VHH binders against q04fp6. Designs and how they scored, part 5

Target 1, 166 residues: q04fp6
Amino acid sequence: MKELRIGRVINTHGIAGELKIDFNTDFPEQRFAKNSELLIAGEKLVVQSSRPFKQFWLVKFSDHENINLVEKYKGEDIFINERKEPRLSEGEFLVSQIIGLKVIDEKGNSIGEIADSFHTGANDVWTIKKSNGKEILIPYIDQVVKKVDLQTSTVTIELLEGLDED

## First folded at step 1 (VHH)

Design n01 (framework vhh_h_nbbcii10_fgla)
Fold by ESMFold2-Fast, scan of step 1:
Structure n01 (fold): chain B 166 residues (1-166), chain A 128 residues (1-128)
Amino acid sequence: as target 1 above (166 residues)
Amino acid sequence: QVQLVESGGGLVQPGGSLRLSCAASGGSEYSYSTFSLGWFRQAPGQGLEAVAAISSSGGSTYYADSVKGRFTISRDNSKNTLYLQMNSLRAEDTAVYYCAAVRGYWLKLPSSHDFDYWGQGTLVTVSS
């Protein structure tokens, strides 16, 4: 139902079907991941492979293995359908959806970004990488994780006493 | 296309140690640091099982219960290399060891079906 623009095709690259993308997403690796479904010029395309290239992202789609099949996409905007993601229980997320999300506190102060997640016997634990390179671990519980906003790529947390300690 | 090549396998006595390495090459599609990486093994007459895995950040690791406390997985992004330090080896650790890579996200319980790139394998034999 909602389509989000994540970039624009500025050119082809080589002869093997790669498109050069000027992206406007903070998480190109996740957005252009293999098997991602993207919309270009009204067509649904499935990512076969992608890679960083200079200031751009190169993307190759399944069944588009040569330049002649992709020339028509030059100058087109690229969209994703955020509501096409698998239905999950409220408050559940795919790991791919949360890695790279910006973490802020309830006052809007930047804390870092989500770097990882893993399961313990009690709770899921999310790893936050701070700008100084240090990591803090937070439990995925209502007392700590207040909001996850995939549209703005932001997680709001309330740090409990002792969670942000060296 | 990413090519993975394992090395470091061989014959070792029970209680001994080995360090396996997995070198990544040809990976012009993705930066090595974006991969989640794992070690799998297949013992004679058995299926493929997950041994250990490490997230792209290196902040999260998985270990099979059979190897916890004995094996350590690590990665060196400057050398595009994955390691498995194997200590206190047992006869039951005898297997072909494979390294595997999947781009991007962490896998809480890694399955062989989740990984896109695989090495050719290196044989580890633990016998007296």
Scores: ipSAE 0.000, ipTM 0.117, lowest interface PAE 13.8, mean pLDDT 77

Design n02 (framework vhh_h_nbbcii10_fgla)
Fold by ESMFold2-Fast, scan of step 1:
Structure n02 (fold): chain B 166 residues (1-166), chain A 128 residues (1-128)
Amino acid sequence: as target 1 above (166 residues)
Amino acid sequence: QVQLVESGGGLVQPGGSLRLSCAASGGSEYSYSTFSLGWFRQAPGQGLEAVAAISSSGGSTYYADSVKGRFTISRDNSKNTLYLQMNSLRAEDTAVYYCAAKRGYFYSLPSEHAFDYWGQGTLVTVSS
């Protein structure tokens, strides 16, 4: 399988096993997602948690819960055994592509239009502006966003309990 | 810190082409290949607008609607150089063009506030 370098461990962070990663991937949130398998110094490690931190990414691996277990990885390159790099066509969208898209539910009822998009630590959040001027914030996750069709300028969503409230 | 220097600007007639280059140099803790890079432009009296951007891996690109199909962004990590190929130029493309760099990823609309390093700018004038 093809090994792809996605970053380097530049330091440890704190005492609870977090490593500070200098990354070179376009999709760090996907590459460092929970349960991802990474290669460091020839060892296969499974991600327990990760988060952005300044210009870096902090990653904690399963069974590596203190600084003494991870100090040996300092200075090592991080690889994945991955055949394809993630791309925008695989579910990532630029703000310019989605602003103004019509939003409908799975029954075809009109909800509003996409007015804004911003990234959180876990997911993108899309703002829907309703005809009455009120806004709904939805997470860009499979449970909510069912289909994005740029050709018809339409997004199909399923509103989960609590998302259509102030 | 990394320093960015643009070149390739000049006077061109409508319908013409120009290729802008942005060379990176200077002391940096990080290799050039880890930066996301972009082109921004500013016409007199207006704010910066994003023109095009390219991710560290080259797997993601952004183009403003006004330039899609006419401009192509590319990078050469072996030469620490970013390029903008501009075809079918219009009078509306007249601006100072800046290259910019940030560490890490992008997948949202490029913003001037997100980029850490900036070039001095190169003037592009599209006029008969």
Scores: ipSAE 0.000, ipTM 0.124, lowest interface PAE 15.6, mean pLDDT 76

Design n03 (framework vhh_h_nbbcii10_fgla)
Fold by ESMFold2-Fast, scan of step 1:
Order: sequence, then structure tokens, then C-alpha cells
Structure n03 (fold): chain B 166 residues (1-166), chain A 128 residues (1-128)
Amino acid sequence: as target 1 above (166 residues)
Amino acid sequence: QVQLVESGGGLVQPGGSLRLSCAASGGSEYSYSTFSLGWFRQAPGQGLEAVAAISSSGGSTYYADSVKGRFTISRDNSKNTLYLQMNSLRAEDTAVYYCAAVKGYIWRLSTPSDFDYWGQGTLVTVSS
């Protein structure tokens, strides 16, 4: 069982039990949907309602109807159990995070960029579009994908013999 | 539930040719097309080594350096059958040949631990 951090409670909002969340997820409307189970300070909480508010997300939990019941969560991080939401684990990436990443080999040579990702059977498959417009398919496995660096927008791969390079 | 059965092994002289087949059963035609397939061999007194592999799409093939240019791996998804065409055979090719399957794509000459389903093997003897 793995917990994924999706945000932090930065303050309460109003008096009716809403918490103001600074979120770290590409899917706030999904993560904070009604009946979602979230973990805050080791407690399991069920979302009653949520809505966007400026750069934040407002969330109200079942059985937390006023400000006095939720003040204790201020400053706490919010986690989800990965298996109850779209799977996201260490080394796993959302399609939105990987599309457009530059692909290089281990020697630093440019190969292309990530154009698509799809799930088929046992493995996720990533599509790399080369500068000549041709595409190659690679499985997301450690033999091929050596490193994904979102800070530099770069993926390092090992192209195995037999892949169509031309 | 996937069963693999190899055939086509036998005795051949150095420089000769053999074609091995691996018939898959126990799944639908859709199931077969999603599998990546490989050929492995075990020579007398040696460990299991990879010979060739073909992706689930059938578009990408991978070969051990020792067989490159001499062996050709191919698949027929309509017949649920994997093939290994072996040309210019050498005494060093003498081994029990196994076919193997794993669901999903591969982009490398895989190790035995990468595969989930295995056949019983077929003996290839290359001698004069």
C-alpha cells in the first residue's frame, strides 16, 4: 500500500467546514470528488463536496460541518491510497507529464520526443516521434527507460539492437 | 493457461537448415497477438540462453550476436504459431530449444526471467 501526497491544507475557508487546499495533482476535480477517501494526519476522511477557488481547491468532509471541527487540519498534508485513484507510484507518470519530453540515449544523443502513451496488457507503451516524423514504440520497462527527469523535461533510454532508427 | 508446444527439431549436418515451430493454445486469437515471444536454448552442460525474440506487434525482432544473420524469427498470428528459421547451422547450435511467451511488448533480447510461459523444448543436434 503506497500513499501519494496530493496537497496541503493551508487554511480553513468560511465557517461551514471547508478547507483551502494547495494541491499537487493534475486531477484535482477527480481527487477531490464527492465520496473520495483522503488521508490527513493519519485519519481517513470522505469528501462531501469540493470546488475550485482561485489557485486553490475547497474541500468539505462528511461529518465536519463547521470550522471548529476542521481547524486541527490546518498545515497538514493530504494523501491518497494510490489503488483507490488513477494509479500513480514512484517511477510511474501521468500522460500529461510525459508528452513532449525530450528523449536522449545514454550518450546524450537526441532521439526524439514522447508523443503518446497507452496501456496494453502487461506494460505501458510510450511512443517516440523522431525529427523525421517516424515513430518508435518502447515499453515502459527498466531495460529501456533508464531515467525520467521532469525538472529538465528529459527521458533517457537505451535503444536496443533491432529498433528501427531510420 | 497458455500452452506452448515446440516442433521441428532433429539431426542436421553443419551448414544445413531447420525450421522450428511453436504452437500456442489455451487462449483466444486476440490473446496471442498481445504476447511477445522468444526462443531460448540450453546446450549440454550449459545454462539457458536467449536466441531471438519478437515483439507482440510482430514488427521488431532481436537476436543474440551468435545467431545474427543466420537465424530468423517470425510469427503468424492467424495460426498462433512462432517460427525460428535456422540457416548455416554449426555444431555450437546443438541444444534443446524452448519457446517462451510474455504478455505485452518487448524491445530487447530478454532474459529467461522476463517470460511467463514456456514450452517443453525440442532437441536440435548439429553433427556430421
Scores: ipSAE 0.000, ipTM 0.088, lowest interface PAE 18.8, mean pLDDT 76

Design n04 (framework vhh_h_nbbcii10_fgla)
Fold by ESMFold2-Fast, scan of step 1:
Structure n04 (fold): chain B 166 residues (1-166), chain A 128 residues (1-128)
Amino acid sequence: as target 1 above (166 residues)
Amino acid sequence: QVQLVESGGGLVQPGGSLRLSCAASGGSEYSYSTFSLGWFRQAPGQGLEAVAAISSSGGSTYYADSVKGRFTISRDNSKNTLYLQMNSLRAEDTAVYYCAARTGLYFKYPESADFDYWGQGTLVTVSS
């Protein structure tokens, strides 16, 4: 197994268990994504939430809800297991990253929210739940999905004829 | 390594009910809540068949036509456990039942080759 160092815990942040990370990876949003497993001080920790903060990244781990539980990690290096690290390419997303994203059209009109994602033999298909409770199934292809913005929690789509239901 | 352990199998009369459980434990690169999960079965001398599947959010489910209306798949992320409630059991439901997991994507038509983690199987026998 090969471990990759992706950062160092510089300090705690606030009192609710957040750690301030000085990261040295080109993919901090993927490496610190919710549900990622990280190695710190010989322990495997699961990311509960993370966010950018100035030149740093703030990370909170599951079951580490206050400062007293995380002070021991201060100054420790953070590693990932390279062989177990998920390989996400540009345009690839975990289902957990896309569920709940707000869906808009190219004119900014609200369509609904991403409710699910599943794979078919040809394409991945995303399910959009409209405010009226109806669902739209859209293929994850460039012709339909124009932009996915995880920071604003927004997906921009172009609905082709036949994909929208009342 | 993620381990899946099934329980709840056994002998039951036609028309009876069983609830299968699948507990996830061990280390993985992902939290249980991101897994797409399914139940597969294999009857003696036959191939592996998808029975039911559930998305990571729990909002979407798949059922084989042979079990639709009789079986219910559900998950409890607080317990890292997958369930299959089997009602109105028939002799043709006799099989070894496997739970399976994959990270991320839910398959609308689940194919066994796409699932990365598998339980050891639990035998369900429906006989009079």
Scores: ipSAE 0.000, ipTM 0.123, lowest interface PAE 14.2, mean pLDDT 77

Design n05 (framework vhh_h_nbbcii10_fgla)
Fold by ESMFold2-Fast, scan of step 1:
Structure n05 (fold): chain B 166 residues (1-166), chain A 127 residues (1-127)
Amino acid sequence: as target 1 above (166 residues)
Amino acid sequence: QVQLVESGGGLVQPGGSLRLSCAASGGSEYSYSTFSLGWFRQAPGQGLEAVAAISSSGGSTYYADSVKGRFTISRDNSKNTLYLQMNSLRAEDTAVYYCAAGRYTLGWKLPSSYDYWGQGTLVTVSS
């Protein structure tokens, strides 16, 4: 299990147990989502709620309902365990495995990076964040996603007409 | 900053149609074409439900199973406007409908993925 640093507790916020996080991830909503398990000072904490606040993220943990219970976390780094779930079937991926993968076309040109994945019923859809701040969504189908290489952290896609506007 | 204003709601009979519009405005901090856009609804006494979403390019769409084949989402970047064409309306479609906008949408079905929200427009499907 590898620990990934996703932020640092810079202060408490209010009196109801919220911590103010200086995050170093592009995907704070996913990392601090309800029921996410985080590590702070070697302690496992489960997110009860979270929300954006200016340049920071506010996070409240289960069973930590007041400032006195969370003051000890000030100044601590926040880690998430990169979970190795049970072996998936070929072609199945956890969201945690694909977020941040570099996306290239079949000629090797850089397109962006995977920002998210969600299930639609027919297909999974992957969100690609481009360098210009724009995002595109691609269906996880053989016509579009040609190869996922976790060793090189790279996804190779074939752009369908209308999916990439640049 | 960015403001979203919905319109087109109202009273309609079962089997009828309505077209909702969501007009976007907001200074130099807004570029309509960079947003993923979505429609959410909340029926009386129920939670917020994702209805449909469309990518920044317009090349990808999402529809909830309850509305597939009946609703169509579209966008007009030249007018900074999002649309929801609602056909074959049913009593269970009665809700306040909200439009939402977000950059780098983490997941189309997650309200938390959207940065900006409209005030809502009421759709009532009467018996």
Scores: ipSAE 0.000, ipTM 0.099, lowest interface PAE 17.8, mean pLDDT 76

Design n06 (framework vhh_h_nbbcii10_fgla)
Fold by ESMFold2-Fast, scan of step 1:
Structure n06 (fold): chain B 166 residues (1-166), chain A 128 residues (1-128)
Amino acid sequence: as target 1 above (166 residues)
Amino acid sequence: QVQLVESGGGLVQPGGSLRLSCAASGGSEYSYSTFSLGWFRQAPGQGLEAVAAIYSSGGSTYYADSVKGRFTISRDNSKNTLYLQMNSLRAEDTAVYYCAADYRKFLGYTSPSEYDYWGQGTLVTVSS
């Protein structure tokens, strides 16, 4: 069981449960992505949302909706445990489950494969790497991601205006 | 507080190349490296459309299907500058190009209303 320090809580932010993190990782978008399981003060916390703020990162945890529930974490170091996977909600996926999935369109044409995933305030975003080395970003919304089939390692998408390949 | 200034536009012949730059300046509470940055354009008589975007991580990009394989977006966080390398230019690429920044989201693309800061625009004309 290896714990990696990825940051420190330096303060709370606002009243809605956000913590301000001084991070020491090159990939804060990935480490603080939705559904990531973090260790703070001996507790396992699941990320609900996160965003950049100044030279810091703001992180909100599931079931920690106000400042009174998170003030106790001020000054604590943040760790990840590479052996622990985040808890999933219906329709949510671990990054490890989707990286490498083959991406096809509704007609069965190959588009590429999933290379990355990260959370935004509105949508989760998936990165598709094409055979030519180019990457495209798609939002994880019903209009774009039509089917995720883990058994066949395939994702079916409908590319929206501006995301299609000519 | 944040000001974005585009440069590098001009007149170019079809098949030519241009590199646009977008320099960020001004007092801000936000580190440049945390911004999601994008390029938008507005052709004569048309609405504003997304061209390319790059997320705050610097690794993920978006390109409109009309520019894929021809344009490359990149950023230099040490210089607070965003770039758009435009190759194999076509008459259809004639437009005013705008850079935009969003500090609250990891957005590489979306509607113009999602972005907090905008440049003044730089004109690109592709004509013989």
Scores: ipSAE 0.000, ipTM 0.100, lowest interface PAE 17.0, mean pLDDT 76

Design n07 (framework vhh_h_nbbcii10_fgla)
Fold by ESMFold2-Fast, scan of step 1:
Structure n07 (fold): chain B 166 residues (1-166), chain A 128 residues (1-128)
Amino acid sequence: as target 1 above (166 residues)
Amino acid sequence: QVQLVESGGGLVQPGGSLRLSCAASGGSEYSYSTFSLGWFRQAPGQGLEAVAAISSSGGSTYYADSVKGRFTISRDNSKNTLYLQMNSLRAEDTAVYYCAAVRYKGYFITDSSHFDYWGQGTLVTVSS
């Protein structure tokens, strides 16, 4: 199995076994959910609890109830097995699944292709690269993104007034 | 740990151009490429305003409506440097300009309150 890096332990937090993690995943809530298996320093650890904390994620592992048991993980990278990736709910997508998808409008006209995805405070924002090299930013909301079809590698959108000015 | 230093500010006439640079140091050589970067400004007597932002890959950019078409954000990961090319400057662009960095978390952040590292600022004055 290929191991995928999802973060790094930057410090301990408090004395009850919490580790402070600098994460690099679209799905921190799912990756660090209770009963998830993570790999640190080649060791398999099971998440007991986790929570967001400022720009970080705090994670406590089963059978690691105090700071003395977890200090050894400081500075270690955190991995998962790629094949154990969380199942996505209807309407959820990995960035890797959507980059390169062809974007069309409801009439079938070509708009461009998905070039990037990022999160703002309210919604995910997808970027569409047009044939002329310009990019359009669209919010990932039902009013704009009507259908994502991975079988045909196509996304259907409804452009709201003003979105194509980007 | 990471230090950001802006340069390139100064006095310029309306309609003129300036290029701001933001040099990053103090992190590992590979850490810069993991940062999402932005430019923010604060005009005299006003609050902090987002100007432009660029993703870790450089593939996505954001521009405030007030600067769209006039300013261009870019980055050079080999030089650990962020740029802001400012064209067709207006009196309303007079402000202290700050560069800011946040580690890319698998999603791009545009809210200034989420940025972890900030430069000291560089003053841009567009004469009336």
Scores: ipSAE 0.000, ipTM 0.101, lowest interface PAE 13.9, mean pLDDT 77

Design n08 (framework vhh_h_nbbcii10_fgla)
Fold by ESMFold2-Fast, scan of step 1:
Structure n08 (fold): chain B 166 residues (1-166), chain A 128 residues (1-128)
Amino acid sequence: as target 1 above (166 residues)
Amino acid sequence: QVQLVESGGGLVQPGGSLRLSCAASGGSEYSYSTFSLGWFRQAPGQGLEAVAAISSSGGSTYYADSVKGRFTISRDNSKNTLYLQMNSLRAEDTAVYYCAASLRYPWGKYTESEFDYWGQGTLVTVSS
């Protein structure tokens, strides 16, 4: 359980339970989205609605529908808990799922195994370690990575000109 | 379930050096060596800023333009520990420093939303 501070309650706003937040996150719309769970004064609160207001964000929590229920949060810092596991979209993988996968070309020839993955400014990059100890860096793009098969622990790639270089 | 604990923060003079450590502990179904790791910082009155990141093997690194040539990120997978060596420190490096771990792939940038686990932070103050 780790808490990341994303803002501070500087005041209430109106009488319907809105709190005025001085936020210190680059993603306020995402952090204060409906159904987000936030921590204030040791309590877990669920966002019912939120909206931008000048340099601030206004947030209303479920079951906190009037000013009398939220006055106690004035002056408190707002935190979020760390995630324990990611939720994956189609085509996304855990690093643990791809490290060690056997790499073959489209003809079935063995190339090596996935040793690392990292983001560059343009593309995500996979590192393939060959049996001779040499490494190849490939971009994670459709032109190169043709199929990822977790059941057989195999990745099929098309090695473009210039990728199999020292 | 994985817990990240930072250490090494403190007060240093401009031009000085400091080494931050981040130890990983706790139960996880994932080996430490499979995480991509990074350092983020938050200066007073500012948003969270990516500082440096390192790949699962340690073979690739990222640095923000403001710290290139001064900071070095490294990891020791045998000790489950991430490091940030900070040299030639400046007043503008004053911030709370957080270590973070990501199990996601692919990801487009080193942003806070792409990291799954976070430490509690350690304060670094650079002043004369």
Scores: ipSAE 0.010, ipTM 0.329, lowest interface PAE 9.7, mean pLDDT 79

Design n09 (framework vhh_h_nbbcii10_fgla)
Fold by ESMFold2-Fast, scan of step 1:
Structure n09 (fold): chain B 166 residues (1-166), chain A 126 residues (1-126)
Amino acid sequence: as target 1 above (166 residues)
Amino acid sequence: QVQLVESGGGLVQPGGSLRLSCAASGGSEYSYSTFSLGWFRQAPGQGLEAVAAISSSGGSTYYADSVKGRFTISRDNSKNTLYLQMNSLRAEDTAVYYCAAPKYGSRIFLTPYDYWGQGTLVTVSS
């Protein structure tokens, strides 16, 4: 089973064992729900409680109820077992699922890898890092993104005029 | 709670330049450097238009066709500040300019921009 990154511990919060999480999952309430199992620094931790806080998620783990027990997790990435991933609707993806996917054109030629994703107010934009170190920005629209295959970790695209500009 | 404050707007002649800044504040809880950020504008009687966006690292940028080659978006993560350098300004660039940030670190298509500044007016006229 593959481990899926859902966030990073950016700091502790208060003295009672809460960790401040910068999350990259669209299901924070589900991922950080009570009794959820998370992986941090190779250790399995069970969520005792969690809550939204500003743009972050605060998480407290069972048997980790003071700051001294959780300071070691600062800067660590948080993973889940992919088998526990909720099924998404057609065309929906977690940012963690698309980062690192190999990008090919419709002829099978390698273009690069997905490096980032962000929202522009009109469309989501995916960034592709090419082998030469340059980046291409593509809109997440049917005319450009033809197929996303998570099993083979591959995205098939058709580059529109002007998009192969770095 | 995060606050975005724009500055640098004003009156400029066609062909002129302005540099807009957007300062983010809200304490240590807002991890400015983890979010993509954008500039938007709204001209009188028009809808909101995306102008430019920049990835969290600053390594990737997007520009609307109407401003490509004239505007440059940049960020300084150490100062929690977003910039928009506007060159070769035209009368049609007259608008209130807003900076925007998402509420959460999610960057999928379901994530809207939740935090907006109050706006800064840019007027391009002779």
Scores: ipSAE 0.000, ipTM 0.209, lowest interface PAE 12.1, mean pLDDT 76

Design n10 (framework vhh_h_nbbcii10_fgla)
Fold by ESMFold2-Fast, scan of step 1:
Parts: sequence; C-alpha cells; structure tokens
Structure n10 (fold): chain B 166 residues (1-166), chain A 128 residues (1-128)
Amino acid sequence: as target 1 above (166 residues)
Amino acid sequence: QVQLVESGGGLVQPGGSLRLSCAASGGSEYSYSTFSLGWFRQAPGQGLEAVAAISSSGGSTYYADSVKGRFTISRDNSKNTLYLQMNSLRAEDTAVYYCATGEDLSIYFGDYQSYDYWGQGTLVTVSS
C-alpha cells in the first residue's frame, strides 16, 4: 500500500507520552483525530488524543503513556495509508491551497488576495484583502468564483450586485 | 529553557491572606502567552497536590475542592507573571507551593507528570 508523509516528529512534549509534530497535511484535525492509524518508524500507532499547539500538532498514541515509550520516535517521519486521504470533489479546495492566491476580475483587473476561508451553512465564504487593507467577503458559488488556477496562483471572480464594497 | 520563580510565601495567621507570584523567563520554544500554568503544593509528610490551573488566555480556570471559594488564580501576560490569591487561610494550607507550565488543562489538570517546567517552590506556613 502507498503511504503519504503527513509530518515529522520534531520532539517529545512533556512527560506523558505526547509527541510534537511538524505537519504537512491540510487535514491535521482529521489525520490526528482519535482512533486514526499512523505509521512511524515501521510501527502502526493509534491516536489516543491530539491538539493544536502553536504551529505544531501534539499527538498521544494508545499504549504510549510516558516519555520513555515515545523518545525513539524523535526525528521520524509520520505516514498515513493513501487510501484514507480525504477526497476532494471537482472544484473543492483546501484552505491552505487558496490562502495567498491573487484575485482578479474577468477583465484581468487586480482585486486583492485571498486572506481566509470559513464555512457558513451551505456555502464557503472567502475573504479577499485589498491593497488598501479593506476586506471583501465572497461566497464560493459559481456565480461569483469563475476560475481557480493553482498553477498560476490566481482566482477569477465576478462580483454580484450587493457584494461590492461600500 | 523556561524558568519559573515563585515569591510571596511566608508566615500568616489562620484567616489571613497571601498572594503568591510566579515570574516566567527564558524559553524561545515557549511564549508565556501560549502556555498554560498551574499551582501545586506539597504539605509536610504528604504528596504533591494540584491546587489551581489557568488556560493560556485566562478564560478557563480549575480549582481543587479544598481551595474553591478561597483561592483565585490569575495571570498577567504583559508581565509574564502568574498569581495565586489565597484568602481565609487554614492550618491545612501549610505547604511548599510550586508553579508549573502545563499542556491541555482539560485532559491533564491533576497529572503533575504532564507539566514540563517547575519553579523552586515557596513556603507558606499558616500558624497561630
């Protein structure tokens, strides 16, 4: 089975068996959720608990109750079975993929840069930060977001009546 | 690394008050405002007891049943200082008090082994 690298153990944390992970996955909450199975140094480990910590993720594994049981994992890469990776539908994007993308209108005029994304009800909402520091909120719907091009790091939008700034 | 220094201990009469302080310094790995803090104590001839803990934001606090209503934990992130206001002190509050950095307070509050750094301790004696 093909394995994907989702992070690296940079150190232990505390003395109760937690590991500090520098992660490279867009789904840390899902990948490190309780009962997730991870592969470290050829060993399959089941997550007991995890939480965000600064720019890192802290993970504790079942049956690894203290620092002495986990010190051997320092410096090891963390892998997950590829088949468990979340699948995105056509047109869906991870927050990490869209933050920093340049936003242009259909005529090529610069509007700003994607600064954030959040979910409300049925639609995602993206925030665009203009060069003047002002923010525009746009719904991620076909009428507004016309094209997302990750290769050129650009998003093309059409602002609807009522979504223009005051 | 992070260093914690307690102060404010001393001799006090039953029913009196004391305020303990814990000053944090050093530790490029940990910013004071991003870590949780707790107070522990050890009475003569007894083991270590968790007293109170406070979250990084100050929005959540926890207290041992023996001190609820009498002790108040607080923090000042601008001064990198943790406080324990102790009111209505009793003889059984006599102990060496330690401050410590901790992780997730909801999971590890009473587990002293989950705290990474400890101060040197400050003695509180309640006696008439």
Scores: ipSAE 0.000, ipTM 0.079, lowest interface PAE 19.3, mean pLDDT 75

Design r01 (framework vhh_enristomig)
Fold by ESMFold2-Fast, scan of step 1:
Structure r01 (fold): chain B 166 residues (1-166), chain A 123 residues (1-123)
Amino acid sequence: as target 1 above (166 residues)
Amino acid sequence: EVQLLESGGGEVQPGGSLRLSCAASGFTFSSYAISWYRQAPGKQREWVSTITSGGSTNYAESVKGRFTISRDNAKNTLYLQMSSLRAEDTAVYYCAARLYGSGWYKTGYFDYWGQGTLVTVKP
């Protein structure tokens, strides 16, 4: 299980147990949401409440209702555990696993890289960003996506007639 | 707090037009693909259209040529221009965003949905 650093406790705030956090995540509202489990100094802490404050985030943990209980965390880094991969069916992937994968065709020609994914009613669609900045949208179906190799960070596709339209 | 708020729905006669808006806040709107979905009475939610961060658009076959998706990154707003409306387009329309972390941390994604806006096409 890997630990990912999402911020650092730079100070306490007030007397009611709030910690002032210098964060390094694009989604502080989600990372510090109520009931999130965070790791500080090897201890698991559950978020009770959080809010933005200037360039920082204020976080209060359950059972840490006053300043005396949280002063010990000043200067400590904050981590989250890398989420255990959910049980996925053969051929299913998390979006985080596919973003940035190199895309090649069946002949080995470089097409681009996976830049995004969105869900339709019938299937997922993967967005490929080409080196020229243009995007190709491909359906995640067996006729198009031939192989996904996470170890080599490569996706092999077969472009169907009409998909690479200028 | 990530929020998506749809507006612009209403009653319209067959062949009419409506423009839906989705006001987004709490994330870097310009960096993400954002979509329209709909749910008709008694049916499951279905995808309608997506516009990518780069501006590429994709549409469900049933709405292609009749609906146009667009975005205004300066206003953090997504639009759906609907024309030639049919009774079968009657649904609650939702905007949706799939958000993921920065390049520093490879984490999962979170799907966000608005509250929806009702479109009723009736004679």
Scores: ipSAE 0.011, ipTM 0.424, lowest interface PAE 9.3, mean pLDDT 79

